VHH binders against q84jc2. Designs and how they scored, part 11

Target 1, 232 residues: q84jc2
Amino acid sequence: MSKMRNLVEEKFLEFYESWVIQLELYLHQLLIAHNNNTMSETELRHLISKLTTHHKAYYTAKWAAIREDVLAFFGSVWLNPLENACSWLTGWKPSMVFRMVDRLRKSRVVLVEAQVKKLEELRVKTKFDEQKIEREMERYQVAMADRKMVELARLGCHVGGESVMVVEAAVRGLSMGLEKMVKAADCVRLKTLKGILDILTPPQCVEFLAAAATFQVQLRRWGNRRHYVTHS

## First folded at step 1 (VHH)

Design b2e (framework vhh_7z1x_3)
Fold by ESMFold2-Fast, scan of step 1:
Structure b2e (fold): chain B 232 residues (1-232), chain A 124 residues (1-124)
Amino acid sequence: as target 1 above (232 residues)
Amino acid sequence: QVQLVETGGGLVQPGGSLRLSCTASGFTFSSYAMNWVRQAPGKGLEWLSGISGSGGYTSYADSVKGRFTISRDNAKNTLYLQMNSLQPDDTAVYFCAKDSPEYLWFGEDAFDIWGQGTQVTVSS
């Protein structure tokens, strides 16, 4: 099994490095589009579609990988320590994306009141969905210390044979529970991203996606240069 | 209209091999992850294997890991399942399934199954 888990990690590391390189290329295109008043709505929509397809590719690959080894995503080897420290249930915290939305309120491409109302409704729903997942995670962590799990641990120390099968079933149950929670968190991420893009105009979508990609790329660069930045 | 047609099933001896094929039409095949699912007599659907649109990622259920191999040919709009070391408990109707577009946006673990499947019977 450890050979299979290592293969999953190696494959996703290779995928993620390539995915980030492509994200940086898309970020350059988004910044050019944002600073250029000559792009048509059709051209902007095409660029936005490339970014949404790119994000969908990430979640397609991630869900295939977590089906095989969800634990690889808790302390991922393809992320530097800073990226891992900033993660919430194996990815970005959905409500934090509204900080980037707040930048649009102060931009030259101002949000109309109807958009502001819809974004606030989406923000409230997103926070509610996050709280549900956080309660699920808390229940999961408490279940790790439940009487039955404590008994299984004790049994494993003193009894052979049957205890191995019971422990293996419990471990499979725990992995399935984590997979379900990670998918639930990713669902909130995808619903939030789609919701924001559906509310915004194409120029606003470009500005939003540029802000999000900039943050993701810079966080990776800062973490990779950690030894040159920290003096404490 | 989306259509999936499974072929390649049949009667095989324990320890034998079969290769299943699924021909897809009505959608951009390379844009969707594809899955193999089976239903044994009197049982519910069991997910077996998945493959990403590009073919770069594959995953397997523990019950078939090491014995079954999923692959795809995007130029032919065809999904494959190579089944080795077949056991009597592999007897089932095998379906190929497309990931729903809603799956990618809303995280539903639902499969779109449009064919009648192909029967695999492992018996001596």
Scores: ipSAE 0.000, ipTM 0.164, lowest interface PAE 11.9, mean pLDDT 80

Design b2f (framework vhh_7z1x_3)
Fold by ESMFold2-Fast, scan of step 1:
Structure b2f (fold): chain B 232 residues (1-232), chain A 125 residues (1-125)
Amino acid sequence: as target 1 above (232 residues)
Amino acid sequence: QVQLVETGGGLVQPGGSLRLSCTASGFTFSSYAMNWVRQAPGKGLEWLSGISGSGGYTSYADSVKGRFTISRDNAKNTLYLQMNSLQPDDTAVYFCAREDYSLFYDSSGSYFDYWGQGTQVTVSS
């Protein structure tokens, strides 16, 4: 049955649906905090902590899943086609979040010069880390093609069951390489997110997290309603 | 051929200082994040510090924050660890490690593809 989802796909689909529902609830809380202006610094820090913990839960579940089947994350069944089309190495592109940070300069809460400098340093570092991963992916694709060609040539010269062990070893190697790259991309995502939150004040963190969650939620809604788009 | 060679270890008294060096060859040094990791007798590996390829970003384990400083000289293909206020608990074999990718966790998880041979640091009176 070529239509059968494997166990990893089924479990992660169930996890992701619940995770997105909770993200929408947190987004509602972030928007209330941003619009109300009456919340204390302690209350804002608690809300930011909830979002940070929520994102950590996602990566904990994701890394457990990719250890079992990394290929499930390339063309994921729990994402709609628009979400899949907008993904970079199984998730959001780290440098994209700086577009949201740039909007903070036009916000009611203004960035000070020291913050602007730290954010620019982080932006440059993030772009460098992305380019490094893209070069590794390119090297992997070349090495994978060479490895497959060599193994196929060996198999063409053999008669019998030896080919089964060689193919199995090659497939294992390919999966391990992809797992390494996906984890590397996720580490850049986590470092970028943490870096931004460490630089921003609690009200600025709330505004940033609200912008990021709004984009993620709206992208999902747009993809689910292909013939009707909202700009909210 | 990738090689990492550590130097600068030795015997030092409590409160003393040491500077470890790691000389890299066989790759474009500035393109790779580098890390320091230690292993105390009978214990597992402990990540201490990491530095980005450009040197613009550094991170430290809580056990060494304020006492150790990581740096690099990309023109000399050399990584450094300045260790101040050394304590008996700092006694370990110290390794430099090339990180193909960033840390997997906030403070402790990382993946390394090449390691040096290690240099022994003993803090004793």
Scores: ipSAE 0.000, ipTM 0.124, lowest interface PAE 13.0, mean pLDDT 80

Design b2g (framework vhh_7z1x_3)
Fold by ESMFold2-Fast, scan of step 1:
Structure b2g (fold): chain B 232 residues (1-232), chain A 125 residues (1-125)
Amino acid sequence: as target 1 above (232 residues)
Amino acid sequence: QVQLVETGGGLVQPGGSLRLSCTASGFTFSSYAMNWVRQAPGKGLEWLSGISGSGGYTSYADSVKGRFTISRDNAKNTLYLQMNSLQPDDTAVYFCAKGYDEFLSYYDSPGMDVWGQGTQVTVSS
């Protein structure tokens, strides 16, 4: 079992490293597009599509890995300690991206009133969905302490192969609960991302995606520097 | 028993519109992503569009972006495909397909586990 879990972690580590390298390349293209006002709407939409596809690839790989070992995503080995400290249910907190959207209000490419209203509606809905998931996670943690932990401790006191099988069944049940919660959180992330991109114009989408990718890349670089004895 | 039944196909003129429906039974419809796939005469299968279980996320193949719209009504266990600006090369048998879970579109899925019988769409003058 441990060997299977190690393989899942190693496979996702390789995937994530490559995924981040490609994200950095897309970030470079987004920054060029943002600074170049002569790019056509078709060219901008193509670049936005590449980023959307890239994010979908991440969730495809994540959900496949979670099906095998959801616990690998709580304290992930492919994330540095700073990235792990900033995680909300194994990823970015959906409402946090509206801080990046707020930059567009101060941007040279200003939001129109209709966009502001739609973004505020989406922000409120996103926060509501987050709170609902947080309440479910709290209930899970309370149940874990009162019921499942007592059950596992009691079962662990029994001797023989039967106790091992019963403990494994209980652990599978706990993992399924976490998998459901993580997928629910990822669904909110995808809905939030799609919603923002549907409301924004292509130039605004490029600025938003550049801000989001910049934050993700910089957070990783800041956390990685903590591991080195020297800065250069 | 899981079943998917496609309806709404027919003969339509170039530039016309058509709406396909897929009625699902035998599973919790809202818990699964749904997809539209087509097969033109003498060609392989082509994925067209996917929608998450909640309906909150959609994806489209480049060949149909801007012309086709996927939607679902979870209360009626029904998936829809609104097809506009139809072209002769849209002539195909259209299938709806169940995804593996509610968060995977066809693009993100390792494969689809249930397919319907299909409905024929012919675009001709």
Scores: ipSAE 0.000, ipTM 0.132, lowest interface PAE 16.8, mean pLDDT 80

Design b2h (framework vhh_7z1x_3)
Fold by ESMFold2-Fast, scan of step 1:
Structure b2h (fold): chain B 232 residues (1-232), chain A 125 residues (1-125)
Amino acid sequence: as target 1 above (232 residues)
Amino acid sequence: QVQLVETGGGLVQPGGSLRLSCTASGFTFSSYAMNWVRQAPGKGLEWLSGISGSGGYTSYADSVKGRFTISRDNAKNTLYLQMNSLQPDDTAVYFCATDEYGLYLEWSSPYFDYWGQGTQVTVSS
């Protein structure tokens, strides 16, 4: 258990650091495309595809890692304390990306009425799916306090081979429940991201993705600066 | 007990066609979204296509759009993948897979709750 947890954390830390470096490179390309206005629609769609593939790679790696040790994603060692404090079920809160969409209404690439309507419908659907998961999480936490916590607390007071096997089975059950919940949350994230990109034009997609990547990169830099270089 | 069994794989020439089947048992098939996933020699898992429980919604990976068609027959508890214009790069073990949540149709990871054992497809001249 503890050895497998360390290996999962080490492998994902290495993956995540490389993934973030590549995200920063893509952010640079998005900012150039947004400011230069010389790229064709085909070139913009190609860049958007690179970003979507990059995000898909993240969830592919995450779900493989979660299958081995979901608890590694709660208070992750590859995230700084600020990033961990801002996490909702191991990632970004889906409804918060609509704040980035709102910036498009103030840009040169203005949203048409049909897009505004579709984005509002998507926002409502996203909030509904998000609340459904929050209710499941609350139900899980209440059940954990009543059943699993009481049983684990009782067994934790006993030292021996018999109690070790029972505790391992109980922890496995808890992990399976969390894994299902994290995957559900990630599916809402992916559906929300895809939905936004399907509604927006290529120039609007570039602006949206640039805003999202900028906030992610800035949050990481701010948290890292506070952690190791900032005094009180 | 959930069980998925793939059949229909084999050797085919480039440009050829093949139809894969996946027979499901142990669950209410029409209530579950179904997916096709492949693994090429020396490569990771690649999601190809998904279909909703009712069959009303389908989704495809860019690598197979226009060439592959996913379908299902809920009366027979069977999922299908019609593969046309096959290329050497389509050589892989093909798996059917499903999840209980039904959210895996869009941008889904290869990780699912239930998997078949796979069927080999080889495209060579």
Scores: ipSAE 0.005, ipTM 0.241, lowest interface PAE 10.1, mean pLDDT 81

Design b2i (framework vhh_7z1x_3)
Fold by ESMFold2-Fast, scan of step 1:
Structure b2i (fold): chain B 232 residues (1-232), chain A 126 residues (1-126)
Amino acid sequence: as target 1 above (232 residues)
Amino acid sequence: QVQLVETGGGLVQPGGSLRLSCTASGFTFSSYAMNWVRQAPGKGLEWLSGISGSGGYTSYADSVKGRFTISRDNAKNTLYLQMNSLQPDDTAVYFCARDTFEYSSSLYDYWYFDLWGQGTQVTVSS
C-alpha cells in the first residue's frame, strides 16, 4: 500500500542518514587505532564491539522495515544510484569482502597459515550459500512470471471485483517471497562478517573494518558527486 | 559502575497490563541497541523485543507482536516494555540486555548480550 510504503521509506531514510553519520565517526576512530600501535587489546576489542553493534543495529532496523515493505529495499530512496547498482539482493555481496581481506594482506595485514586456511574455508562456504540463494531467486522469478501471466489471463476473462482480489493476492505472495530471500541473504552477510572477525586478531579486525567502512563511505561520496555532474 | 536495573514487575490478572522499566548506568546508553528477554519457569531464554540506539527501529517476537511495545528515553537512560493483553503463559522473569554483534544463527532467536539486568518477576494468574 502506498501509504505504508511512504511511511516505511521515510522512517528508514531518517534512520539510514543518522546511521551513516555515525559510521563516519567510527571510521575516524578505526583509522586512528589502525595507525596507533599503543592501544591495548581491550581497547581494540571495545572499538570492534562498537562497530559490530552498529552493523547489528542496521540489520535490526532493516528486518523491521522489510516486514512492512520489502519492495522499498529494491529501489531504495536512501541510496544513490551507484550504491543501488553495487547491491546484491539489497546489500553487499558477501564473497566480495574476501577481496578486501586479500588486498589488506598485501599491504599491512600479516596472516598466519591457520588464519589463511580458515578464511578459505569460510570463503568456500559463503560462495556456496550465495549460489543457493541465487538459485532460489531464479526459481522465484520464473514462478512470478508464470503467476502473473495466469492472473493477467484470468483478468482478461473476468470483469468485476474478483480482479482486485487476484491482484492483491499476487502482490502479497510476491512480497512474502522477496522478504524470505532478503532475510536469507542478510543471514549470509552476518555469518560472513562474524566469521571473518572471529578468525582475525583485534588489530587485523580494526584494519578490515576500516577498509570496509572506507569503501562504503567513498562509494556513497563517489555516487553523490556523479549524480550532480551535468551532461554537456 | 556499568549496570542495568529492571523494575515494574508484579502480579496481574489475565487481560491486564504492566509497564516494565530498565535503568542503565555507567555507559553511553544511546550508543547501544537494547533488548527484552524472558525466562518462563522450567524453560530457556526467549527473546521478545529489540530497539535501536536511536529508538528509530524496533523488532518483536511473534508471540508478543501487537501486545507488547518497546520504547526508550535516552535522556533518562531508561528502556521500557509496555505489556498489554497479558496471558498466563507470559509468566516469567523479564530481563533487559545490552546488545552486541555476537550474533545468534537466527536474528529472531536469543542474541549474545554482554550486559544483563538482574531480572523482574511477572506473574499472570487469576
Scores: ipSAE 0.005, ipTM 0.162, lowest interface PAE 11.3, mean pLDDT 79

Design b2j (framework vhh_7z1x_3)
Fold by ESMFold2-Fast, scan of step 4:
Structure b2j (fold): chain B 232 residues (1-232), chain A 125 residues (1-125)
Amino acid sequence: as target 1 above (232 residues)
Amino acid sequence: QVQLVETGGGLVQPGGSLRLSCTASGFTFSSYAMNWVRQAPGKGLEWLSGISGSGGYTSYADSVKGRFTISRDNAKNTLYLQMNSLQPDDTAVYFCAKEYDLWSEYYTGSSFDYWGQGTQVTVSS
């Protein structure tokens, strides 16, 4: 049958298109809530919960997909080139969300000193977790290159079914290592998101989520509007 | 407290079919991906299939593609594996496994938080 990678890419593309459409609908609700001071705390918490559930749904689908083909997430066809260029281990770099938090300090919504302190502690921890993953990625890339080159060199000298098994084992090892690193990065992303939402009040959470969703949606729109240079 | 209970295993002839069920409790079932994993006699664990929390995305190992179908009923907190065209090599203990909790602390390398007890599937003539 057809190549598995094409099927995973097609299937996740379909999922992601639907997921982005729903994100835009939630963004609309977040902007209404942010501009309207009549919503109750219960209504705001419900909206925040819908966004949290929506992001979790993305990661449950992603984790199912990476087990089948993690490489589909490195240079994803459902992302435009600008989105791919901005990716860190198949997603947004966790520390970058603190730029959205910086907007809260300049908005009409004021952070109290206790929140500022907790956000700074979270920022430091997030940067530390990112650095741990980056060191593991560097070690993996070195080990992957050494192992792959040695194994491929050996296989180039042999004929027979034994070489097929060695190549399959090497590819499985590479994929498992990448899957582990992607999952580690996703855990840092979700822990950072949860941490920010736990520190912020419901109105501040709505403003933060609206800023984050706006950036994600706009980045996609900017990348989809590529300009071509044509010469005579 | 998280609990996963598998049922539906048994003895079946080559070419036959079985449907496995896994009933989950102690967590918000629809918020987590679920997986089927097996262990054949004298062999290691083999991942077979995964399904996203909503059921909108499914994945399969090459060894079972076209033969096995994963599904879930979030209203009943139940995961299913429909197994068709069973072969003697499918003889194994089948486990239901919950995907790692993405809200937990730094990822430790384990893909699954919780496992069921397993259900035996034996394919023989």
Scores: ipSAE 0.253, ipTM 0.668, lowest interface PAE 4.8, mean pLDDT 84
Fold by OpenDDE, second read of step 2:
Structure b2j (fold): chain B 232 residues (1-232), chain A 125 residues (1-125)
Amino acid sequence: as target 1 above (232 residues)
Amino acid sequence: QVQLVETGGGLVQPGGSLRLSCTASGFTFSSYAMNWVRQAPGKGLEWLSGISGSGGYTSYADSVKGRFTISRDNAKNTLYLQMNSLQPDDTAVYFCAKEYDLWSEYYTGSSFDYWGQGTQVTVSS
């Protein structure tokens, strides 16, 4: 089914494309840093900070956009179907990043016992937070079949002006609930990311961020090969 | 302590223009999305416009699209709302509101974590 983009989708698509381009540039820098043992800790921290800031920039834009239309992020048109399939509440699932860390450990990253312990604690906390959000989402989904939504469905059969106003008000109410859940999820994402970065050393952070960025970029590429995505 | 202070409100005739300002302090201004909301007499809060931390992304409610423009000067820690073609229905108290801290331990469910005191805008002939 062909879907027409709304203004929010178009505008955010443009933003996201630019954001991804910048991410790729940072990825390149991360890879250079990873392969360059001469970079100082200060330089590494600066690079990490730039990436962190870049991610924050995404979410400040996202939160501006979801206020206008949170529904645009459920089935994001700026993502390909593979990316969307891997999406949890409009973004990456927080707990998945620990798999990335595990893979790094199995390759060349050596973590001390204290780091491992902290990571496990963070993993448990992250999982707990995810489950809490999922329960809220489930509650929300069940509540959609309540009396108010039934009334909304009934009104949907009418084309009168007053009915339209009532429907719009109801949709706004639903959107507000979704917005809260999305923001909660985003907070868990960023908290998890920050937690990991706080546990890892600067060199380890660079390696982790490089791996994460690589995964994101490759996922997009793989998805695009399978399904054409129109970019502005 | 976080502070938001709105200025620029006043009385204008229909079709007139106003520019609101919101001066922020107590936090890293550029790291947060900012919003304008208003409350008309006897009505609830209405979101009007949002802007990303860098200012690279803006959003608007349908009620103000084409008439209002949100902007920010991060060097001055100031948020702006240019309001053109004002109508009597635009009469309200206008607030600037800060987005929730993204690095917070727990999202409280509130849309915004800080508000200004508001500035009165009255559109009347």
Scores: ipSAE 0.481, ipTM 0.791, lowest interface PAE 1.2, mean pLDDT 89
ESMFold2-Fast, scan of step 1: ipSAE 0.070; ipTM 0.576

Design b2k (framework vhh_7z1x_3)
Fold by ESMFold2-Fast, scan of step 1:
Structure b2k (fold): chain B 232 residues (1-232), chain A 125 residues (1-125)
Amino acid sequence: as target 1 above (232 residues)
Amino acid sequence: QVQLVETGGGLVQPGGSLRLSCTASGFTFSSYAMNWVRQAPGKGLEWLSGISGSGGYTSYADSVKGRFTISRDNAKNTLYLQMNSLQPDDTAVYFCARSEDYLPYYFTDSAFDIWGQGTQVTVSS
């Protein structure tokens, strides 16, 4: 039922709040690893694996939730308005990670030529995948407008079970289309993240993950602080 | 022709070990994530473990963490599952499955596009 969809949103809100708290704890561990510089490659790979598993848990929960209610992820109640404003198809924009790597290169991280070449190849592939998804979203929005007109026309002609069935079929089709699009975007995010981590050494991975987690945590704090001030 | 072939299954005693292999052909093996999935008698499909195309990232289901190890040899187009401390509850048909080049996740029909035929593992005394 429709009431069950609201429960899915509430459960994901609880999940996400717990997930962010654990991300902050992992960020603390990443910052210790960065500052101490005494961890073995095995210890660093273990820490990187913890964060990889943590992100896997997010997408596992997200994909289960979008199967039930994909619209919950457009204007999510567990995100503040600033986080929502910075979202691209329900999450971070994949090409953003290359700007983060570029920033790290200018401050602390020295990359060898082979890594730079692989990062450029990955950047091109990621941008191509982003553009493909953006074109699919354009097609979806056009199809959505046409379908709405057809449904409105059918509702005007039919009153009863037949009109209800037609509306339900159209809504199911729209939801399935959005679910496919969100999963496609998430796949590009995961391919991009995996690609970056495959190219970087374990110490460089720690630097990258620390920067990414710091930005995510700070964005949430900035948005929450702004919201509080607005309501004061 | 895209194909996955599992080998290495058999009968083992509780506490024993087995190593499963999956040989891939017809596609660029290193470009895809690979997974192990099992189906126990009277139960549904259970995702066990996944490995990225490079082999740099692995993931495990809670039921097998610390006991099973996934690995791959891209030069030989072969995926492996080292199974230690086997229990009667590990009795199942084991499948290897290909997924798109991203971090491995829990089984859904849309997650895996190519499957092997499966290999039987029986754990009994």
Scores: ipSAE 0.000, ipTM 0.138, lowest interface PAE 13.7, mean pLDDT 81

Design b2l (framework vhh_7z1x_3)
Fold by ESMFold2-Fast, scan of step 1:
Structure b2l (fold): chain B 232 residues (1-232), chain A 126 residues (1-126)
Amino acid sequence: as target 1 above (232 residues)
Amino acid sequence: QVQLVETGGGLVQPGGSLRLSCTASGFTFSSYAMNWVRQAPGKGLEWLSGISGSGGYTSYADSVKGRFTISRDNAKNTLYLQMNSLQPDDTAVYFCAKDYSDLLYTGEYYYGMDVWGQGTQVTVSS
């Protein structure tokens, strides 16, 4: 490996592998619930709550990790190359989940007019928040090439405590900016997920969560299979 | 029914300390993440700190990291903000805000917060 893993990367790799295994177990339960259609509303809400708690655990761990090293989440070592290629600002692109919602319109579970209207309002809001974050990303990228940063790079070529401290402060500021951006993107993800689950009925929530978990699990398996074939 | 009431604000000298409290009622306090937000005179809202429902995870804005400590007592339905090394730029109305999620906090996206308190004024001046 061209880069040694730091402690944050190793700790999160171990967490993520366990988290995905548990996601596969929950996916199995979601598929049983969806196919059998005998579970009570209370039982379905309990299962949905388990999935919601599981996703909350992911973001709790992620936010702790990015506080220590946000750069670990850009080109993550716990994700295979296919998963990394499909990432938008260290995770899934919020608007993509509406493709899974659209699948519900083709199932036996019929969305009522009020739900369709609320989902469309949420889609528009999600797209707006997503574009706002993309504009912020562009600003951070441009800031790396600003005259001030170019001047600091020139000063960094000279050995001196003052120049070193100024460059270190600028790099720390850039990392803090990325942390805020990643957290902003994660907040849009969580708002989108909660919004969808609040609009859908429990059976529709189960179908939606099953579709999302299936995609996540399959993407990982496809990428891992390719890695094995190319390296073994 | 859902209410948040902030107390503990006041006048303090630069370098001083204050502890803010927020008492919650009308909901299961331990099931929701809580946040502290402030608004300085003539400025917009600034998110300061968040804490998960269990208290197991906390986060801070760079402007207050190392100086402020967020905590909660779920048995008393109370959120706290311990403020140390106060500076004139900390002068603001401080609000507590309930997260829209039972086990999540929105960090810098305070506009995703569901319920806001009335605020308590903090003035740092000599």
Scores: ipSAE 0.000, ipTM 0.150, lowest interface PAE 13.2, mean pLDDT 80

Design b2m (framework vhh_7z1x_3)
Fold by ESMFold2-Fast, scan of step 1:
Structure b2m (fold): chain B 232 residues (1-232), chain A 125 residues (1-125)
Amino acid sequence: as target 1 above (232 residues)
Amino acid sequence: QVQLVETGGGLVQPGGSLRLSCTASGFTFSSYAMNWVRQAPGKGLEWLSGISGSGGYTSYADSVKGRFTISRDNAKNTLYLQMNSLQPDDTAVYFCARELDYGDYLFSPDYFDYWGQGTQVTVSS
């Protein structure tokens, strides 16, 4: 039986489908730019700006949606099961992008020593932020099992409507805690993306963004192929 | 008006102990998580330890687990790092850092918004 979607889920599903279609169009432009040595630095910077604006639009829409229903982002209906399985705190794991940067090691344009050092510094900072958020998530999960939360759960089952306001306040508190953690994770994602793009040259930025978009699009196709492969 | 001042650095022998202090002013100390970060000669910044505003949660880098202890006294607006079993590779400038509020992290250039001046720790025989 299909799960019924709420209004936040329906609205964000519509947004996300359009956002992915536009990402695929930008990916085609990035691949053309990567194979064309006649594009000026200004033209490359303009294309990079389109991609960064596109990613910022995603987080603007996401933060509006989580203000209304953060739980919609845990097990998202607009993602297939494979995409959901690969998610870390409602999105991509920031340290994953450094594996995509490693692709530049074998590219026509090699990284200079100064870039390698800056990327390593950024990788260490990103890992520190990931670990901090993971520790906060652990604390959140432990707090849900404390005596007060267990007692609130018991009251909700035993008295029916009598403690409704107290239970609703606790649920609101849980949602606010998750919203804070999701925003913290998204801030690390945006800072990591900006940091990488600030370190790389425009041709390297195009190659990096093409690799990242290719992985995202391919992961979606792999998950969707599993769903649509049938024999009549 | 935010200030962080580290003290307690110095020369110590291998296997010895040292206690660093960081005195904070210009903000509500108990509302912010605090961190210790070091920079060894010729190396980048290494995060060592963090402590929550209440002191109820602490975290450590694998390189210092079991040897270093972070603590705070919110009544005195002071952060501490107790360093035991010091090794020559612990030689570094040690910095106290106030954790950036996650809301301000978006497009911020730094993970920490305020740093102390640093205090030199040298582990040598």
Scores: ipSAE 0.000, ipTM 0.125, lowest interface PAE 12.2, mean pLDDT 80

